# VH-VL binders against Rho GTPase-activating protein 7 (ROPGAP7): the designs that were tried, part 7

Target 1, 201 residues: Rho GTPase-activating protein 7 (ROPGAP7), of Arabidopsis thaliana (Mouse-ear cress) (q8rwq4r167to367)
Amino acid sequence: LALEDIDGSPSFLEKALQFIEKYGTKIEGILRQSADVEEVERRVQEYEQGKTEFTFDEDPHVVGDCIKHVLRELPSSPVSASCCTALLEAYRIESKEARISSLRSAIAETFPEPNRRLLQRILKMMHTISSHSHENRMNPNAVAACMAPLLLRPLLAGECDLEDDFDGGEDNSAQLLAAANAANNAQAIITVLLEDYGSIF

## First folded at step 23 (VH-VL)

Design aa1 (from y1 with light chain Y101R)
Fold by OpenDDE, last read:
Structure aa1 (fold): chain C 201 residues (1-201), chain A 123 residues (1-123), chain B 112 residues (1-112)
Amino acid sequence: as target 1 above (201 residues)
Amino acid sequence: EVQLVESGGGLVQPGGSLRLSCSASGFTFDDYGMHWVRQAPGKGLEWVAYISSSGSNIYYGDTVKGRFTISRDNAKNSLFLQMSSLRAEDTAVYYCARDEWEDELYDYYMDVWGQGTTVTVSS
Amino acid sequence: DVVMTQSPLSLPVTPGAPASISCRSSQSLLHDNGYNYLEWYLQKPGQSPKLLIYLGSNRASGVPDRFSGSGSGTDFTLRISRVEAEDVGIYYCMQALRWPRTFGPGTKLEIK
């Protein structure tokens, strides 16, 4: 479990999420700004060496990058290809109420429980950050742009069977366009999940 | 017209102090983060400090950390740089620059610069 | 700190000819959001710096289309398709992903 250690205690990821929720909300550009790569690596190592608590004096950008690091290093995407497809289908519904209902259903019915919990937990942090956009200048769109690629990996990788079969013509331009569209869709999906977080979860 | 005007430069002895000011006009000053950037004679640009629109987020370059203090007075549309323990290597033209936000691309960039004010640290 | 480098440091160019400046960062400037947080500035003689390119490839307002930025990760390029006399000055790249912000050493473009 990505959020809990074997003994049931909060994992590195969970502790980092809690830190960002507590100390990251007032940090301008949180999740957008990056820390020094060496500092992030050092902090990860320190955790492994027994520094298992984040203190208030730590750099929020380092802790934020630790979250991103953990997500990147997961052996599988937090959201599977089938789940991404379900989210995309739900997102395409024009009626807001129907869309929300469909997203709720997709998450409840398609996601394995561990994945659902992980997504919800990360979105909770993201929602908390975006709710302080006046202070940190990270609105739901901005937060989604930063985190969607880490959450919806299969969508960005083109692994989702989207009826919009852009016939993968060998044209590099078509592939680039498809990739851009996938990225935009991923961001849009996550944005909606943040904007309607309370209605979906 | 959007404008930034630096002032307060001059000659100071090593170990001395100096306060620079940047006056902003033609835009809503309290909506923008602000930078100080300096340029030593015949050298390149060096980032010095940043302060967010509210003043809650501040960052310094390593060469000035602990010696310089960036601040702002939004009511007066003014940015400040208090310099202490000045060194010869602090000799430079000091620019203030506005940090513009691009909403659609989620980026900031320095789109407006002042004319600069000259600081000379010499015995 | 992120170390920025540029090449060449001096660039003599014939008017009308193309020019290219390379910028390298010691750490990747590519964010997970797909953007490269790299900026280009031009400082003309006796003037303050001016923004040319942001996010690696976007032209700032009023910047002619003969200027273009490209690259990703750690390697970036500023290109001028047809150099004009008014393009004389020092070009700086700057990373805008991490604190502190850091500039390249600058490339001096001169007319032959």
Scores: ipSAE 0.926, ipTM 0.950, lowest interface PAE 0.4, mean pLDDT 94
Fold by OpenDDE, fold request of step 25:
Structure aa1 (fold): chain C 201 residues (1-201), chain A 123 residues (1-123), chain B 112 residues (1-112)
Amino acid sequence: as target 1 above (201 residues)
Amino acid sequence: EVQLVESGGGLVQPGGSLRLSCSASGFTFDDYGMHWVRQAPGKGLEWVAYISSSGSNIYYGDTVKGRFTISRDNAKNSLFLQMSSLRAEDTAVYYCARDEWEDELYDYYMDVWGQGTTVTVSS
Amino acid sequence: DVVMTQSPLSLPVTPGAPASISCRSSQSLLHDNGYNYLEWYLQKPGQSPKLLIYLGSNRASGVPDRFSGSGSGTDFTLRISRVEAEDVGIYYCMQALRWPRTFGPGTKLEIK
């Protein structure tokens, strides 16, 4: 599990998430701003070398990028293609109450337990950040924009069987539009999950 | 009309101190982050410092870190730059700039600049 | 710090001709959200800098259509389709993804 090491202790990812929840909420542009690539790499190496605790004096942007780094390096998407499809279907429901119910069901019924746990844990951090938008200027939409591509990879990659696939021809323009739509949908899904976090989880 | 006006520039000796001010008008000052950017004579632009709308987040360029202090008074629609331990290389026109937020694109950019105030550090 | 470079540093242009300025960053400016956090500024002679382009390709308010920004990752280009006399000045790219913010060295556009 990405959140726990073999011995059951919190993983690098979990510790980073905890750090952001504790120290990242007041940081303007958290998750939007990036750190120096070399600093992120260095911090990852330091962790591997035994610096396994994040201290309060560390740069939140570095720690944030560590989270993003871990997610990018996962061998498989946190959310599978089938799960993305289920989320998208649930999201398309017009009634808010029905949508929430459907999203809840999709997450509970279609997600393998490790993936569900991972998604929920990351969303918890994201929700915490977005709840302090008055301080950090990262509302649910902004946070979703930053993290949705890392969570719903198959959706952005066009691996989800979307019924509305515009049979648009091999035209580069059609592909770009499709990619943009996929990105927008991913952001929108994550936004709803954040806005209705308490009702869904 | 949205306007930024810098003041406080002048001649100062090396090791001296100077306080710059930027007066904002025509917009809700406390909704915006603010920047200082400087330009040495005949040189390019150099970012100096940033302060968030509330003042809770501050960043400095490496060349001024530990010597300059950015602050603001939202009640007075004013931005400040306290400069200490001034060096010859700090000689520049200093601009204040507003950090505009684009909600739809989740971005900030410097859309309004003052006319600048000149700081000369010389013995 | 992210190092920004520009080419050319001097750009003499005939009025009516197109112009192109390259900007490179030492690190990628592409965020996971799909946007490139690159800005272009123009400083006309005796004036303060003015924003031209943000997020790599968006024109700021009041910027003529002859200006366009393109590129992704570490390589960016500002294009002027038809240079006018009023376009004379120094063009700067700036990365807005990381702290500290960093500018390119500037490209001086002059009329031949």
Scores: ipSAE 0.926, ipTM 0.950, lowest interface PAE 0.4, mean pLDDT 94

Design aa2 (from y1 with light chain G34N)
Fold by ESMFold2, fold request of step 25:
Structure aa2 (fold): chain C 201 residues (1-201), chain A 123 residues (1-123), chain B 112 residues (1-112)
Amino acid sequence: as target 1 above (201 residues)
Amino acid sequence: EVQLVESGGGLVQPGGSLRLSCSASGFTFDDYGMHWVRQAPGKGLEWVAYISSSGSNIYYGDTVKGRFTISRDNAKNSLFLQMSSLRAEDTAVYYCARDEWEDELYDYYMDVWGQGTTVTVSS
Amino acid sequence: DVVMTQSPLSLPVTPGAPASISCRSSQSLLHDNNYNYLEWYLQKPGQSPKLLIYLGSNRASGVPDRFSGSGSGTDFTLRISRVEAEDVGIYYCMQALRWPYTFGPGTKLEIK
């Protein structure tokens, strides 16, 4: 379980998310600024060696990168290829009300429960950060840009039923355009989920 | 016109203190983060410090951390660098620079620079 | 801290010839959002530094199109397609991803 250890206590990921929700809201560029790679690795090792709590004075950029580290190291994407396809189809609905309703339905009906809970939990942290964008400069688009590639990995890998714009069998120019469109779509989907979080979850 | 003007440079002995000022005009000062950057004689640029628009987020370069304090007074459109425990290595031209946060690019870059003020630390 | 290096440190160039400056970082500057947080600054003789390139490849306003930036991750290049006399100065790369921000040592471009 990504959010819980075997004994039911909060995982490293859950504790880092809680830290960012509490201490990251006033940190300019949170999730956009990175920490020193060795500091992040050291902090992960310290957790494994028994330092299982974050203290209030820890660097939020280190903790933010710990979240990203865990997401990168997951054996499978938080959102599977078929779930990415479902989100893409719902996102393309032109009417805002119908789009929101379709996104809600896709998440409720298509996602395995553990994946849905993980996505919702990470989006909660992201929503909290983006709600303080005047102070931290991280509006929904910015937060989505930083996190969507970690959440929707199959979409960026071109594994979502290869549309014409994303067909990896095309020439190099079409391949570059397909990759750019995938990144834009991933960011756009997550942005909508953040801006309408309360309506979707 | 957007303008930054540094002042307060001068000669100071090792171990001494000096306060630099940067006066801003032509833009809404409290919408922007600010940097100090220095350049020792005949040497390259060294990033010194950053302060966010509200003053709530502050970062220092390793060589000055604990000795320098960046601050701002948004009512006076002024940025400051309080330098203490000065060393010969702190001898430099000190520039202030405006940080431009680009919402669509999620980037910090120094788009406007002052002319610099010279600090000399010598016995 | 991210260590930035540049090559060459001194670059004499014949007017009209191309020039290239390499910048290397000790840690990747490629963010998960797919941007490279690498900037180039030019300091002309007797002047304050000025921004040339941001995000690795974007020209700042008013910068001639003979300047271009490329590269990703840890390796970056600034290229001047045809060097002009007013291009003389010291070129610095800087990373803007990890606090504290750090500059490269500079490359002094001179007309030979």
Scores: ipSAE 0.787, ipTM 0.895, lowest interface PAE 1.1, mean pLDDT 90
Fold by ESMFold2, last read:
Structure aa2 (fold): chain C 201 residues (1-201), chain A 123 residues (1-123), chain B 112 residues (1-112)
Amino acid sequence: as target 1 above (201 residues)
Amino acid sequence: EVQLVESGGGLVQPGGSLRLSCSASGFTFDDYGMHWVRQAPGKGLEWVAYISSSGSNIYYGDTVKGRFTISRDNAKNSLFLQMSSLRAEDTAVYYCARDEWEDELYDYYMDVWGQGTTVTVSS
Amino acid sequence: DVVMTQSPLSLPVTPGAPASISCRSSQSLLHDNNYNYLEWYLQKPGQSPKLLIYLGSNRASGVPDRFSGSGSGTDFTLRISRVEAEDVGIYYCMQALRWPYTFGPGTKLEIK
């Protein structure tokens, strides 16, 4: 369980999410500003060595990068390729109400429960940050831009685009455009999930 | 008519104190973060400090941390730099600069600069 | 802190010739959102600095198209396709990803 240790206590990831929800809302550029790479590595090591609690005076940019570190190190994407395909298909629906309904159904019906729980938990932190954008400058689009590539890795890799998977021999210019479109779609999907969080989860 | 005007520079002795001001006009000051940047004679630019629009987020360069204090008075459209424990290497032209945040770019950049005020630290 | 370096530090150029300035950072400036938070500023003689390039490659408003930025991660280049007399000054790269923000040492461009 990504959110709990073996003994049922909150994991490193869950504790970092709680820290950002409590202290990150007032931090300008949270999740957009990065921390020193060696400081993030040191903080991860300190946790492994027994410093298992975050204190109020820790740098929120370091804690935010710890969250991203954990997500990058997961053995598989938080959202699998088949789940990304379901989200992309639902997102392509032009009617707003049908799109939201389809996104809700895709999450409820195609996600394994641990993956749905993890996505919902991370989106809760992101929703909390974006609800304070007047203080922190991080509106839903900005937060989604920073986090979507970590959540929807298979979509950005082109692993879930069923219809375009069989195009033959595209040049590098077409591949770069397809990658840019995938990144834009990933951000847009996460933005919708944030803006309609209560309706979807 | 967006403009920034620095003042308060002058000659001080090592170990002394000085307070710089930056007056803003032509824009809504409390919507913007602000920077101080300095340039020693014949040298390059050095970033000094940042303060967010509300004043709640503050960052300093390593060479001034613990000696300088950035602050702002949004009611008076003013930015300040209180300098203490001054050293010869603090001799520079000090610029204030407006931080522009672009929602579509997620980027911080210094789009408006003042003309600078000169601080000289010498015996 | 992120250490920024530039080369060359002095760049004499013949009018009309191309010029290139290299900037390197001690840590990657590529964010998870796939933007590079690297900016270029020009300080002309007797003037305050002015933004030329943001996000590694985007020209600021009013900057001539003979200026271009490229690179990613830790290595960036500013290119001027044909140098004009008005381009004289000191060019600085700056990273805007990690507090404290840091400038490169500058490259002084001069007409030979």
Scores: ipSAE 0.750, ipTM 0.876, lowest interface PAE 1.2, mean pLDDT 90
Fold by OpenDDE, last read:
Structure aa2 (fold): chain C 201 residues (1-201), chain A 123 residues (1-123), chain B 112 residues (1-112)
Amino acid sequence: as target 1 above (201 residues)
Amino acid sequence: EVQLVESGGGLVQPGGSLRLSCSASGFTFDDYGMHWVRQAPGKGLEWVAYISSSGSNIYYGDTVKGRFTISRDNAKNSLFLQMSSLRAEDTAVYYCARDEWEDELYDYYMDVWGQGTTVTVSS
Amino acid sequence: DVVMTQSPLSLPVTPGAPASISCRSSQSLLHDNNYNYLEWYLQKPGQSPKLLIYLGSNRASGVPDRFSGSGSGTDFTLRISRVEAEDVGIYYCMQALRWPYTFGPGTKLEIK
């Protein structure tokens, strides 16, 4: 639903993703650097007013922030809590081949089709960006760090029922540690999905 | 020893042009983005321009856009700032600074600065 | 452009006393990756600027542990636990999230 409009045409998000894939690969710090908030808001408004095509002369950082904006404004996380849990369980497998197989199965069996499509499409863009790290200095880890919080929201929010959930007492320090661990896991999961993108999708 | 040395500063009339140079030594110059930062007499720091390691990405401050050109020669370990249409308000010490990458935290920062070269724009 | 502000602009401090400098940005410097792209620089008298803090709270190499950075979003603080004579100079915050990069006006730390 997020990638296509009602008439089946590419959505704002899809057009932005295509733009980044075409013009963002050589931009240093793409997805890391941000644009002016007002410029992003203006561009979103312009799209709503009929400027529905991105042109080559547009600022890639603005378009990148438009992608992030759309993801943040989604009423639900692209990846549900149950799907995050499945990904985390798969990620914890030590054998690389078994992990890849498990991730593939988790994505195929746990994800609703629209969510799976959305995740795959965004990861495709991310993979494309990371494949040009020699030009843009955005390796898979860097790209994952930027985008994982937008994709795996429930994991960062602590909504995933993990058996090892530290019943961390009301101690602020324990909560901070848990949050940091969740963020690290999210980044790590996305990193693996990027590094093994061709084997998983 | 990592070192940056600016040169090319001097007195110039309004509307004139000047070319600044920054010579780098002690590190692999072509692996680093570079900045120009200036400081007017008795004033604060002002970011002027950035150029990526390959030169493919360039950014300017609004006050110098269209008048200044940042460039580099990696074979000579040199950074340049071509200034044109100079104004009195361009009077400043100009610093070059190295943009260092932090691998673990995904950030860049200016970790090495030159001693600066003085540009005076006056009639 | 992101506008950076600092307070105070002048900070007289007794040696051995703590010091605190505030920096504010007109736009949030917090990235989705949960890092704040704020840097602190010190320019000692007659010297070039030197990096003190990056990403809001990380000390640069060689920076004493008496220096600490904190804050998130639009509000940041540089703290010196015990001011020494060598800490005299002008402190600048800088945002590095958006082009163009922008500095605060600077805070002049002096010894009383």
Scores: ipSAE 0.925, ipTM 0.951, lowest interface PAE 0.4, mean pLDDT 95
Fold by OpenDDE, last read:
Structure aa2 (fold): chain C 201 residues (1-201), chain A 123 residues (1-123), chain B 112 residues (1-112)
Amino acid sequence: as target 1 above (201 residues)
Amino acid sequence: EVQLVESGGGLVQPGGSLRLSCSASGFTFDDYGMHWVRQAPGKGLEWVAYISSSGSNIYYGDTVKGRFTISRDNAKNSLFLQMSSLRAEDTAVYYCARDEWEDELYDYYMDVWGQGTTVTVSS
Amino acid sequence: DVVMTQSPLSLPVTPGAPASISCRSSQSLLHDNNYNYLEWYLQKPGQSPKLLIYLGSNRASGVPDRFSGSGSGTDFTLRISRVEAEDVGIYYCMQALRWPYTFGPGTKLEIK
């Protein structure tokens, strides 16, 4: 539903994704650099007011931030807590081949179809960007760092039941560490999904 | 030793033009983005322009947009700032700075600065 | 453009005392990647600026551990645990999240 409007036409998100794929690949720091907050807000409003097409002369950073904005404003995470858990479990597999297979299975078996489609679509854009890292300096890790928090929200929020629950003592230090680990895991998962995109999807 | 050396500063009349150069040595110049930053006499720092390593991405400060042109010659390890339609408020020391990449944190910062070249715009 | 502000603009400090400089941005500098794209620079008298802190809290190479950066979003602080004579100069914060990059007005640190 996030990629298509009620009439089946491409949504704001989809159009923005297409724009970035077409015009964002050569932009240094795309998805890392941000646009002016007011410009992003204005562009979102303009879309709502009928400016429904992105033109080539638009600032890619604005459009990129529109994507991020939409993802942040989704009522639920693109990837659910259960799906995050499945991804994390798959990621922890030591063998690369087995890990890829497990990730593939996790995505195919655990994700509801709309969520799977959304994730795959966003990852496609991200993969496209990262494939041009020699020009835009956004390798898979960098792209993952930018987008993982938006995709795997439950993981960062600590909502995933991991057996190795660090008995998070009430110690602020432990919580910070846990949050950092969650962020690192999220980035790592997305990085692998990008690096092995063709094998997983 | 990593070094940046600015040159080309001088006295120019309002409306005039001037070309600044920054010579880089001691590092692989074509791997780095470059900045111009200026400082008016007795004032703070003002970011002027950026050019990516390949030259494909360029950004300008609002005060210089349309008047200044940043460019580079990687074969000569040189950064340039072509200034036109100069104004009194363009009077400043102009610094070139290297944009260093932090691999682990995915950030860039200005880690090496030149000593600056002085531009004076006066009637 | 992102407007950067600093306080105080003038900071007289007794040698050996701690110092703190505040920097504020008109827009959040926190990226979704959880990094703050804020840098601190020091310009000593008669010298070019030097990088002190990047990404809000990381010390640049060669920067003494008495310097520390903290904060997130729109509010940032540079701290010097024990001010030395060599720390005299103007401190600038700069946002590097949005084009154009913008500097704060600077804080002049002087020894009393």
Scores: ipSAE 0.925, ipTM 0.951, lowest interface PAE 0.4, mean pLDDT 95

